# VH-VL binders against Uncharacterized protein ycf23 (ycf23), part 13

Target 1, 265 residues: Uncharacterized protein ycf23 (ycf23), of Porphyra purpurea (Red seaweed) (Ulva purpurea) (p51373)
Amino acid sequence: MTISSKISSDFDKQSALKVITGLNNFNIPQIKQMALASEIAKVTYLDIVADTDIIKEVESVSKIPICVSAVKSKELLKCQKTGVNILEIGNYDCFYEQGRLFHSEEIKLISKETRNLLPHATLCVTLPHILKIEEQVKLASDLQRIGIDMIQTEGKSTSISKTDHLSGMIQKSASTFSSTYTVSSKIRLPIISASGISSLTSPIAFLYGASGIGIGSNIRRLQDIGSMVIYIYEVQAAISSNHNIQQNINHSIQSSKISHQLIPY
Short names: E, the ipSAE of ESMFold2; O, the ipSAE of OpenDDE; V2, 0.75 times the mean of E and O plus 0.25 times the DockQ between their complexes.

## First folded at step 3 (VH-VL; framework fv_ecleralimab)

Design a5 (from e4 with heavy chain G104S F106Y; at its last look DockQ between E and O 0.13; V2 from the best seeds 0.00; counts 0 for: pae O 5.1 > 2, placed apart)
Fold by OpenDDE, look of step 3:
Structure a5 (fold): chain C 265 residues (1-265), chain A 121 residues (1-121), chain B 107 residues (1-107)
Amino acid sequence: as target 1 above (265 residues)
Amino acid sequence: EVQLVESGGGLVKPGGSLRLSCAASGFTFSEAWMHWVRQAPGKGLEWVGHIKSETDGGTTDYAAPVKGRFTISRDDSKNTLYLQMNSLKTEDTAVYYCATYDESYYAMDVWGQGTLVTVSS
Amino acid sequence: SYELTQPLSVSVALGQTARITCSGDNIGSYNVHWYQQKPGQAPVLVIYYDSDRPSGIPERFSGSNSGNTATLTISRAQAGDEADYYCQVWDSDTYVVFGGGTKLTVL
């Protein structure tokens, strides 16, 4: 399946919002809350771990498009058969905590096999933040050749990113913006900017070439559906209010001839 | 019951041609990817090529040793898979199997009993 | 081209556990399938997707895959398990790749 018209439309409008529940999130009640909040707020799609039971739970409370994430092609295949909309190789955060890293070749191998197994599926691949910017660009280009449909940036956590003050909020998203900007200039695939994205930084992602944004950690911190919905509304409002401004700023950024070499790895 | 039956094997001289058939039954053939796999006497399994379903593009791919010489095709109306072998070489001598897989497996879960092709002067 | 390496032969005593390895670069990123071939017969799928069993395959057959090695494990080996075993993966460049096969002898 190609990218659905609705999702594609949101990409074109630079309004796509992805809610990420987490690759290692098996908390069904929380996932269902996030799903329901996403449904209410009419986000573009929801990302959950590749698990058929969790898919069923989500479908019981939400009709929004579903993305499932995994690193094994067989897990994605199983989920694809349930009718999910996007299959993602990535969201590696939980693996880092376990000391497992994914290098470019491994990701390419998984991607190749997945595409071969699922020739018509919508595939997304996350670029590991552990890779240098140049390596991310190369990987993205390779993935494009493999036939991947969209790319997600991962971002890098810092000590400052653990705070919610202004500087911390900006720092949380700095790495993903750098990746987004650099990669988007080299490939044609839509890019989802994720990691550290908030209502404050959401509009900025689009300025750097994002087709959509992914929010996860901030919404997972919330304890009830109402709060989740409000948070999503804030993000959506921020995106909407800056659409016209973004076009002008994008042009200014391009005109400024920002060199990719100045972007931190 | 899913069944595959190969036919068309025999003795052929180097440089000759042979066409193998694989008759399929017990499943929706038109939706299945089909493979040819061969096994030389006393040797291991060697992939020859495959043909995808029309839904998935109907494209074919081949192993390097047979590329340009072998052609895989299918007739969905007859539930039959074909392997046209041209410019045969002695090293092409093998039992040729046709195989398919369930959509859930993407493994060759059903094999025919094979047909022997002997290329000898 | 992607290659899978198997030992030529493995021996197991009756009732013991046999382990057949299949090695490949980052094979853990692939889905590994295993086929059993008895003399004069066509191959039979015994494990798919690393560790899943087709219907009809005894629970004695199991599989694992991580890192650079996939393993087919046959517990409580029986005389009827004597066969050649092949691992197989799908690769974008070479498509279907088989290991060289391992002859399992039950002593």
Scores: ipSAE 0.030, ipTM 0.559, lowest interface PAE 5.1, mean pLDDT 89
Fold by ESMFold2, look of step 3:
Formats: C-alpha cells, sequence, structure tokens
Structure a5 (fold): chain C 265 residues (1-265), chain A 121 residues (1-121), chain B 107 residues (1-107)
C-alpha cells in the first residue's frame, strides 16, 4: 500500500535482503559496523531498534535505507518524525526468552494504532512463531485489511548447540519456510523470511514465496566489517542463483498460460 | 456529550442471576469495544470482560473468575451493552462499571457511574 | 496471567512531587495507562501510552515507563490530587490488567 521507493524495487524483483541488528541491540559501534557492511554489500535496508540516537549514529556513517523495529507504536512514531519511513512491529526474539509473548489480538491493536498514527509510512509486521500456522495466516489476512504493507515470518525458537549449528539453522529455517509458504498462498503482501537464513537456505525462502529475506544473528557475531561483507555476498550469490531458477519456471508457466489462452472455449 | 449509564444492579442471593445494562450515547457505539470492570467495596478495579465491535468480529473475552458464568452482549440498534450474570457468588459483590476506549489510544477514557450488585444470603 | 504491582499508599507534602510506581515483568514493552479515582466517583484517565495526557489533564501529571517499572509523577501536588491511582496495560493473554491501586495522600 505504501512501500517506500527506497526499497520497493528489490521487493518487486523478489530479491530484497535486510540486515537485522536486533530489537534489543543498543551497541552503537556494532550497529555502525553492520550498517557499513550493509552499504558496501548493497543490502536493501538495515533494520535497527527504534531509537532516535541510534538512527543519527547510523546516518552519520551510511546512506543505507533504515527500518526501525519496536513493539510500541509511540516508539515508531518518534522515529518517523526524524525522517525514517520504514517501520516494523516485530522481531520478538528478545521477549520470548523473558516470557513476554505476543498473540494475534495485541499485534492487531498495535498495528491499527500505528497505521492510524502513520497513514503513509511503510509498515511491516512479524508473525510470531508461537502462533499455529493457521493462526498466522488469519493474522496476516487481518493485517492486510488493517493496511500493513509487508509481512515477516520468523522461525521456531531453539537453542543451537556448538556441535549442531548447521542442524539448528536448518530446523529454524524450516519453521520460517513453512510459515512463508502457507502465508504466501493466502495473501498478496510481500513476505520477508527470517530466522536461520543463510546462503544455504535463502533460495528456499524465495521458492516458497518470499519477496525478501532477513539475516541477523550470523552476521552480528562476526568480528569485522570485511567478514560481514563476505557473509552478505555469499547470501546475495544464493539469491542471484534463485533468480535464474525462477526465470526458467516463469518461462514454462507463461508458455502454458499462453497455450490455454489461445484455445477458444 | 459522551455518556455511559449502567442499570440493573441490586440484591441477589448466591446462585441467582442478574442482568446489567449500559446505555451509551454521544459516540458511534457500533464501532467501539465495550468493557465491564468491577470494584468490590474498598478494593481495586478488576476487569470482567469485553465485547468487540462487529467490524472486529463481535467476539467476547472474560476474566478467569467469571468465565462460563457471565455473558456479555450488545445491541447496536439500541446502543446498549449487557452483562448477564449467572451462578452468582458472594465474591461477585461489587460496583459494576461499563467502559470503552477512545479509539485513538485504546485506553478506557469513558466510564459509566457504576451500578451496585450485592450477592448475599 | 500478567500482574501489576503498586504500593498500597504514597504520601506527599502539599506542593511537592509525588511518584507512584507500577511494577511488572517487562512493563517497558507495554503501553501503560493511569487512572485517578476519587471517593464515590468513576475512574478518570490521566495518562495514556506511558506519558501522554488526555485533554483537560494538567501538565503537572506526567508518566514514564522503562524496564520493569512505570511511574506516574504528579508535580506541585494539590489537595485535589488526593485519590486512588491505578495503572493498566493490555496483555495478549489476560487482556486488561489493572494494578492493585495506590492511595495518594496529600499532607
Amino acid sequence: as target 1 above (265 residues)
Amino acid sequence: EVQLVESGGGLVKPGGSLRLSCAASGFTFSEAWMHWVRQAPGKGLEWVGHIKSETDGGTTDYAAPVKGRFTISRDDSKNTLYLQMNSLKTEDTAVYYCATYDESYYAMDVWGQGTLVTVSS
Amino acid sequence: SYELTQPLSVSVALGQTARITCSGDNIGSYNVHWYQQKPGQAPVLVIYYDSDRPSGIPERFSGSNSGNTATLTISRAQAGDEADYYCQVWDSDTYVVFGGGTKLTVL
């Protein structure tokens, strides 16, 4: 409905990539490193906590488009007044471990208030993984009616052991992919798949109907900008390969549609 | 003038039933979520339940102590909210308020004057 | 169920600043609303969304919310501020949750 021109092209091409610093991340030096790495790698946008001081710090070193995340509409409004027009209700991970849960009704209330306060902003809402898949679909449909512009899926919360890193990433990614597939089957909003997404798993997100992906924890733990850029490039290479596959599928589908349309009934 | 007026309170024996009404005026009742809140004598505020607007599904939710015993309904053509209270207990003795949101901030800005329900033998 | 805890009473000298706390796990992630109730009257909303004032509420009333504590602040306390005060949040599982209430006494 009101997707910012700063990011819309990448979503239209189903190749959007955002870097997520974390809702509870106030580490300005680390956030600035992630912003610089994101700009160097030409990431679609950076998703940071809704904090006006952190926005200013990121803008001091980077022109990367900024999205802010919060669970309170007033924090998003405060940030929009500084000029940020891409806003998210979500990234609930830091709350789950503390027993603070978000269910459909509360998310709808926050979303309605945010849209009322900000009728022209780009709004994204994360579907909590604690909701059953059928409930996630119902919530996404309700959010579309409220006027939300984009949906983000997230994966089941798991403790990833050192010796099971790849297994844990695949397990978490499967959760977000199931949500992506099911939700994209029922609604028409752009979908961002997040949680456990890597170069290995990112093509699956797009095959399942995502228009973009979010990466965070795997980049956040890297020690320097160079390592972050390399990680991002590997993810982008996987996305580029997915476009070749999608182009071939679209050619086959369009040929089939043309054949049926040319036969009179 | 936005106004909520409760009625129907009175004395009832344990196990009995009572129906409260809340007459609303001065706002678009059909678009509002409506709440019942009670306050036992000398005690604090306790949420009883709500009913959503029809556009939001018209469904109800209840606090645990009253679930299964109390039923909230609304008649949008009469701008009236109802609370049907069954299987009343002495701990249900309270002043019962109806309240609603100001749509802009989802806080209970509009309250009625309250109606007293006394449950005693 | 989500619970909010308030002190039972707070006293303030006339003209001084009163602070009423509302404690809850991660209350900083909620929008906190505050109500004033005088004897024999219905509650009146005095602060919503942590810190905003409805029309007609004096600027002396202010609010904050962070971490595990929200605070209602009444500066230049007047005799007419003597009342019961309740905090309230909306929670995903419990819906409307009130604190137990705080009696403010102006000395």
Scores: ipSAE 0.452, ipTM 0.763, lowest interface PAE 3.2, mean pLDDT 87
ESMFold2 (binder alone), look of step 3: mean pLDDT 93; pTM 0.947

## First folded at step 4 (VH-VL; framework fv_ecleralimab)

Design h02 (from e4 with heavy chain A107Y)
Fold by ESMFold2-Fast, scan of step 4:
Structure h02 (fold): chain C 265 residues (1-265), chain A 121 residues (1-121), chain B 107 residues (1-107)
Amino acid sequence: as target 1 above (265 residues)
Amino acid sequence: EVQLVESGGGLVKPGGSLRLSCAASGFTFSEAWMHWVRQAPGKGLEWVGHIKSETDGGTTDYAAPVKGRFTISRDDSKNTLYLQMNSLKTEDTAVYYCATYDEGYFYMDVWGQGTLVTVSS
Amino acid sequence: SYELTQPLSVSVALGQTARITCSGDNIGSYNVHWYQQKPGQAPVLVIYYDSDRPSGIPERFSGSNSGNTATLTISRAQAGDEADYYCQVWDSDTYVVFGGGTKLTVL
């Protein structure tokens, strides 16, 4: 594995945490708030849109390692030239609603192209949730042969009729857990579980073979830096102790109630 | 000097068969994905299908209009690409180009001069 | 199936700028490539990966791609630029997709 020395320690300890601002998020004030909260909480790294101006803005408020995400190798190459050496192909969720799908062959070709252009960069590739689990396993194996350094699994972000909040939270993470467990059993690359991950579910991701987790929407929905920092601390507390899972669940439920009451800007 | 040369075109009756060949030189053929693209007289470019390198599985994919009738194959020992065309229809009349890339996977910067296939009775 | 739409024809005066559009749903998330084809000849790649030029293609040729529209721009048009132009993307379901082509006339 050629994972960057800036983040490799947390992956080795199976405790890596990244904050995801979003592949299509160009809201500089929000991104800077998330970056500052991540700096305060000392997360492993940030995952931001592949934009050189936004990289500069993030660097102005944070020293946390930066990962940029894109679906085009050219955009990743431009960002790498500014000094960023952690790159991700994915996250695809923002395109699914627009009818734009990414299947195995296109992802493999983008991955080969990116690795050829950037032989020594740390590369992460997201496995699409729209693929059957068997297809995700095959894609992950192919990506390992290409020389990809880590894999991200994603959960379904589909619209569902909401009748039960607890069941909804469990179901939202189910596809991420299934993918993480199955892929982890078949490949040796580090796996990041993302989409539907929260303080309540993050310990389970690590139990099912993840080396890291990604959290995005649960932080993006918060209104201020303080609430973001508190939420990140709760996630970190949850992943630090398997023996206190019940206690951590109770704490996270209480914090979730508080965060929902924050005044919006 | 990278070069692709198509051959095998000609006149064939509806329902007939024809096999096209594309001879490649000047690059590592075995590592390249190869494409067939056609162009009916006075019409635009239409992708026919591709075949992957053996390293990538050697599998084929086809455009809907030709699926089930056309078969793409390759012989890496001869640096040659083939298009077997069966159950030919008048709408298959076109200049057939073989094409590939010298660098990258999503565009075609190496093209043959094309070979004309006329399906007519 | 994914589809690319181009105008059938575009006219430009000698020395002026021609713009040829290629429209597709969310085309900005695809890499767009452009080919020039003169009568009786094979296509020639003139722009790849939205805006890059192959060796030997004049600086007068440039490209852009954003939202639902990609554009091939030919500055200081010359008689020799008269040709058919095709845009192309790679789609996960349909693979290689070409636009219908645009005939550029230099007047």
Scores: ipSAE 0.773, ipTM 0.880, lowest interface PAE 1.3, mean pLDDT 88

Design h03 (from e4 with heavy chain A107H; at its last look DockQ between E and O 0.58; V2 from the best seeds 0.00; counts 0 for: pae E 3.2 > 2)
Fold by ESMFold2-Fast, scan of step 4:
Structure h03 (fold): chain C 265 residues (1-265), chain A 121 residues (1-121), chain B 107 residues (1-107)
Amino acid sequence: as target 1 above (265 residues)
Amino acid sequence: EVQLVESGGGLVKPGGSLRLSCAASGFTFSEAWMHWVRQAPGKGLEWVGHIKSETDGGTTDYAAPVKGRFTISRDDSKNTLYLQMNSLKTEDTAVYYCATYDEGYFHMDVWGQGTLVTVSS
Amino acid sequence: SYELTQPLSVSVALGQTARITCSGDNIGSYNVHWYQQKPGQAPVLVIYYDSDRPSGIPERFSGSNSGNTATLTISRAQAGDEADYYCQVWDSDTYVVFGGGTKLTVL
């Protein structure tokens, strides 16, 4: 319905990029490193845990717009009072590991409650990967009726350790891309693809209908700001390359149309 | 202002049936999820089931002990909630409360006074 | 199925602080609500969404919720606080879940 003017331009250009520190991450030094790397690379926004002290710490090192993530409407409300108006219900990965599941009904109720408490905030809701794809489409449709502004898709996690890290990323991305493509074809809300996003997979997310991408685990595993900045630059370069290709295709298509029509004068 | 009044409780033999009613007033009943909660003599609160608003699909969910035997329904034109209890067992003996929320979705801040159901031979 | 565990009983001296716990796996990810029930009466909501108080509930009642334990705290206990107290959460699979209840005795 409405997206904050602070981030809307990148979404309109289908080039939005957020860095996700994690819903259960309270490691202030790491969060500050990720925030500073994001500031240097000029990402669209940061997605951090819904904690007012952490918001202040991030604001001390970065001017990048802040989004906070939580699974409780009251935590989001507390953060909104500090001036943060980009809010997300989601990033359920840490809860699945603890045996805590979020199904469509609970997510809809949290979303209704949050929208009622915060009528003008930009709200994003994550669709659980544990839902069948047709259930994710139905949930997305229900969320649109509630007045949610954007949807995030997530990838499947596995308890089986992957020998090749890239294979694990591709598996997560495949799940996210399938969801992104199907949801994008059925609803009109902007979609953020998250989980398994890298420089190799980010262009595919946009080709499958995403307006933005989220990067989390691939940055959280890095040890220093420089490495984080380089990683972000690689993702941004891949996104830019995709847009250049799309522009060339659009130009070629337009040229083809003109050449097969009588030119009026 | 906001009020729930249960009725229909009484003595019934094992295997019998009974229908409880809950009359609601003072809030927009049609938009509210409605719950049934019971309490056996000297025991704790036990959720029986709920029915969603029509906007949320009007579907029902039940606690395992009553699933297949109890049916929850609503009549929004009469602001009334129902609990149809079939194949009653002595373990179903309890005070049955009708409950809902006035604000939020996950708690119950509005409760009726309860109606006693005794299943005994 | 999701379960909440409460102590069967808690005693507190008049004017002292009572603490009633509610334990559940990762209960900190749930909103915990607390009900007071006196003999022959319907339950009354005393704390909701972990720590909020409904209109009319004294400031002596407070709540917290983190990790695996939620706590209802009643400061400056009064004789009228004697009751059964129940915690409650809403779970995606089991819906409304109540704790077993704790009988508070004010000595």
Scores: ipSAE 0.790, ipTM 0.892, lowest interface PAE 1.1, mean pLDDT 88
Fold by ESMFold2, look of step 5:
Structure h03 (fold): chain C 265 residues (1-265), chain A 121 residues (1-121), chain B 107 residues (1-107)
Amino acid sequence: as target 1 above (265 residues)
Amino acid sequence: EVQLVESGGGLVKPGGSLRLSCAASGFTFSEAWMHWVRQAPGKGLEWVGHIKSETDGGTTDYAAPVKGRFTISRDDSKNTLYLQMNSLKTEDTAVYYCATYDEGYFHMDVWGQGTLVTVSS
Amino acid sequence: SYELTQPLSVSVALGQTARITCSGDNIGSYNVHWYQQKPGQAPVLVIYYDSDRPSGIPERFSGSNSGNTATLTISRAQAGDEADYYCQVWDSDTYVVFGGGTKLTVL
């Protein structure tokens, strides 16, 4: 296993937090805002699209550890040559709208090629939510044998509209939590839970076996760096409170006070 | 030198059957995925199906037009790939190629010279 | 089913640069491979993984892939480059998908 020392401590403590800008996000001003907010809040690392120009733009304003995401091994290789050593095969959601789906066989082959090209890099792979849970477990097991270092789960995006912001967030989180629980029972890799996670829902990810969580669209919707930092701090507070029952009760009260910042803009 | 040689092509009436062979040499056949690709006269390339190595499960997948009619098999002790074609139709008339597939890149880096199958009344 | 579209023919003057396109929805998310086929011969791989050349393929052949279009570029076109060219991807649901082919004519 080759987990980068830049992030390993937070994963070892089951407290890792990743900010995800999105694989199909090339909005440099927004990405820079998210990078600055992430650095101020001291998140574990930032996950951006595998684009060498965007890497340089982020590095020009932030020292936050960077992970790059792609669905092609050569894009990851290009980015690794710039010095980025935390790489992900995933963030499939931007393709689902156009009917581009990723199933186990393609993901395994991209993963094998990526590990062959990059024997020493930290590699994370997202399990597509379109796979049945049994197929996700089998894929995770196969990825462990291939030598992948970390697994990310994701939740289903089924509706264009949400009638209740909190209800939609819980629905996405329940999906990724189910995957996290089941997969963590079968493999020994660190798991990152993503999709719809907030300060309200983040404690459940760790209860279900996650070593970290990923947050993205809820931050991206915020209008300024200050609001982004506040959102991240509330998630971090929820993570810190997970070790005690009474802190979980206090977290529920605190989460209800900050949920209004998550409304769509 | 890696080589693939197809054989077994010929004339068949509609509804008939034919079995193609592909003899392989110069690589570890038992660890390779093998493909059949066809090309109708004057037309483009069309994938027919593949068979995985035993290590990767030994399973087959087929293009929709041939599902249920064609069967791909392999004999690793003889380094030979087979295509059993049943219920042949005139639109199955083509040159049939076997090819190897690079597992890490999903491309076909070695092709045979092809064998002609003609389905005509 | 995933489909790839190529122009039926492309012409290039001797010594000039030819560009053959392969169009598909989100083709930039796929690894694109290119094959050359001369009459009566089996296809020959000329570009794989969008832009890599197999041993023995001259540097005049190059490839790119982004958005909805992949392009095979043949610089300093020679008479021997006259052939049919096919693009190909692997898709999770359709498996191996070929484009319809492009006849390159060197004038």
Scores: ipSAE 0.440, ipTM 0.751, lowest interface PAE 3.2, mean pLDDT 87
Fold by OpenDDE, look of step 5:
Structure h03 (fold): chain C 265 residues (1-265), chain A 121 residues (1-121), chain B 107 residues (1-107)
Amino acid sequence: as target 1 above (265 residues)
Amino acid sequence: EVQLVESGGGLVKPGGSLRLSCAASGFTFSEAWMHWVRQAPGKGLEWVGHIKSETDGGTTDYAAPVKGRFTISRDDSKNTLYLQMNSLKTEDTAVYYCATYDEGYFHMDVWGQGTLVTVSS
Amino acid sequence: SYELTQPLSVSVALGQTARITCSGDNIGSYNVHWYQQKPGQAPVLVIYYDSDRPSGIPERFSGSNSGNTATLTISRAQAGDEADYYCQVWDSDTYVVFGGGTKLTVL
């Protein structure tokens, strides 16, 4: 099945925002907060763990399109029946700490199985950052052939990336940007850049070929819905500001009553 | 009805060779990944190796104990799976089963009856 | 290499519930399948994808998988359930991996 018109539109505009609650997040109150924040901020879609109870809870507070993530096709199948919008194989970050790695072959098989079971579903697959860039490209190409609808990139986790310092924020996003850039040049599928994305780095992802961005860890750290909404607004503002930079410049020029002929830009 | 039938088992001396066959019917053989699994007398199941479908590259992988000695192949025109066993050892003595994924991946829902291979001096 | 651990044997009284465990690191992230093997017979798939039953398998057979342990549950055990049971996963490094098998005795 084709991507929904709204989501597709956001991809085309390079403004798609995905809020990621976490594959291992079963904290219902927190998920509901994130869902409600997403609703208020009008994000493109929300990603939650593939769990029918959690889906129900989310639907009780939000009408935002829902993406469910899992590493088993069976779990996705169960959730698809509830009417969710996107099924994702991925968001493996929680497994890395546990020593569970996903290689290309396994991901391909899960993808094939899922597509066969769900021929009309919108499917997303995360590319593990543990793969070399060439391997990620190869995997992405194979996934495209299998019939996957969109790809998500992943970034490396470092000690520096755990800080909220400026340098750490950039470092966190570097890996996913590299993946996004390289993969986007080789496949035609929309790419969601995730892992380490913030308001600061959000515009950069789109410059490297992303159709959308995924944010999660920074939102999960927030303790109340108000803060979550404000953070999302910050990200959205950053994205929009990049698109409107010329407009802002023109406005400034107009306000200053300076002739455009004197401006080299 | 999906069916797998192994043949070719028998007695062979250490260092000898033997070729097993598995005749498949009742499903699209060419699209299936095929496996060999063996079971030594009184022991558990041990994966031997598999051969992927041609669509998935037709490549083979083997368990460490048989790597370099065993070769899995297939003839899709004959719906037949093969296991060429060379340099046989006494520890290779087992009932050899062929198995397949009839639907989906990761699990083997169809098994043959098995064929006994005895390696003894 | 990835390994699956099963108890060597489990006993259950007739009509009672038997539970056979299969342990592995993060096994909950794998699809676990279970095979029943009776003496002199080929293995038979009894549970696949953690909890699904093939056609012909009684509802008394069920499966679960989470954390580091998968469990095959056989309720209302019958004499005919006496067999060896093997768990199995597919791993990207070693491909098909079987547990050591569990002998279920119905008393």
Scores: ipSAE 0.789, ipTM 0.893, lowest interface PAE 0.8, mean pLDDT 93
ESMFold2 (binder alone), look of step 5: mean pLDDT 93; pTM 0.947

Design h09 (from e4 with heavy chain F106L)
Fold by ESMFold2-Fast, scan of step 4:
Structure h09 (fold): chain C 265 residues (1-265), chain A 121 residues (1-121), chain B 107 residues (1-107)
Amino acid sequence: as target 1 above (265 residues)
Amino acid sequence: EVQLVESGGGLVKPGGSLRLSCAASGFTFSEAWMHWVRQAPGKGLEWVGHIKSETDGGTTDYAAPVKGRFTISRDDSKNTLYLQMNSLKTEDTAVYYCATYDEGYLAMDVWGQGTLVTVSS
Amino acid sequence: SYELTQPLSVSVALGQTARITCSGDNIGSYNVHWYQQKPGQAPVLVIYYDSDRPSGIPERFSGSNSGNTATLTISRAQAGDEADYYCQVWDSDTYVVFGGGTKLTVL
């Protein structure tokens, strides 16, 4: 288990935040806006399409660590040769809508090929939401054996009704949280919760065992850098508040235990 | 040197049974997923099924036309793959190849020479 | 069931470039492998993972894959290239899927 030193600190603190531009998003102006907003807000890392030209465009506006996502080992290898060393097999949402499915066997073989080609890269693999929970656990266990460094849990790709955006987000994240909780209870790899994550739901992901969260569609919907920055700040504030509350609780518990200790003289 | 050698083909009557063997050498057989692929006379390649390595669970998957009639198994101590064919139909007449990967996990760069199975009365 | 479509036959003149296509929905998201089969022989892998060549396969063989079409390109065609060619992918639902095959004739 070796996570890149560029992002490992936030994972160790269970406060990692990545912004996801999407593995089929080639809109350079939008990607650059998201990258700049991420740079201003100091997110942990960016997750972008595996494209060498887009990597260069992102690097022109941001120093935030870059992760590239693809479903094919050779696309990841090509990007790694430009210096990117955080790679993800996943973010299958765009393919499900096109009728392209990913099951355990294919993901396991792609993951073996990618690790074999890139022995030292930081590799993340997304667990498909279309798998039964016991199949997701088994896949995560197999991925750990292969040498994958991180797991990403996925929520169901649901359409948000015109009047129920909040309800739709909660439904998406509920699937991700269920997977995160179950996988985290059985697997030792760091888990990133993605799909339907927002400032309202992000603290729950960490409570359910995540070391990081991914936010994508909620930022991609925004039209300007300022709005994106404000949204990221809201997510970060929610994470920070949860961290501070947990530290205070832990301190109070420790102080209470000490106060009951007998002094022998 | 990596090689696969099929055996056990022959003439069999409809409704009959036949067991094919594939002897593997020159690679770590126990870590490899093994495939059966067939080719009817004058027709294209058709995947029959596969068996995973024991490390990956040793489970099998089959193409729809053979599901329930064919069984794939392996004996890692003998480096041998098997295909048990039951309830054979004339449509099962084909050259049967065993295949596996050597350089890439999703490709098949190692093939046997094939063994002919003829189902006729 | 995922399906791959190939033309039944392609003709090429000696020394010219042959292109064999393999069509499938979103095939660009799959890793495409290509096999050459001569009469009475087992298939031989000539391109794997869209564009890689196994050891011993000449540089005249190349591959590409994007959108809904993958292509095997054989430059400076030789008489010995005359064979059946099959594309193949791994599909999560159907497992190993082969195209119907293309007979390449070198004139």
Scores: ipSAE 0.787, ipTM 0.892, lowest interface PAE 1.3, mean pLDDT 88

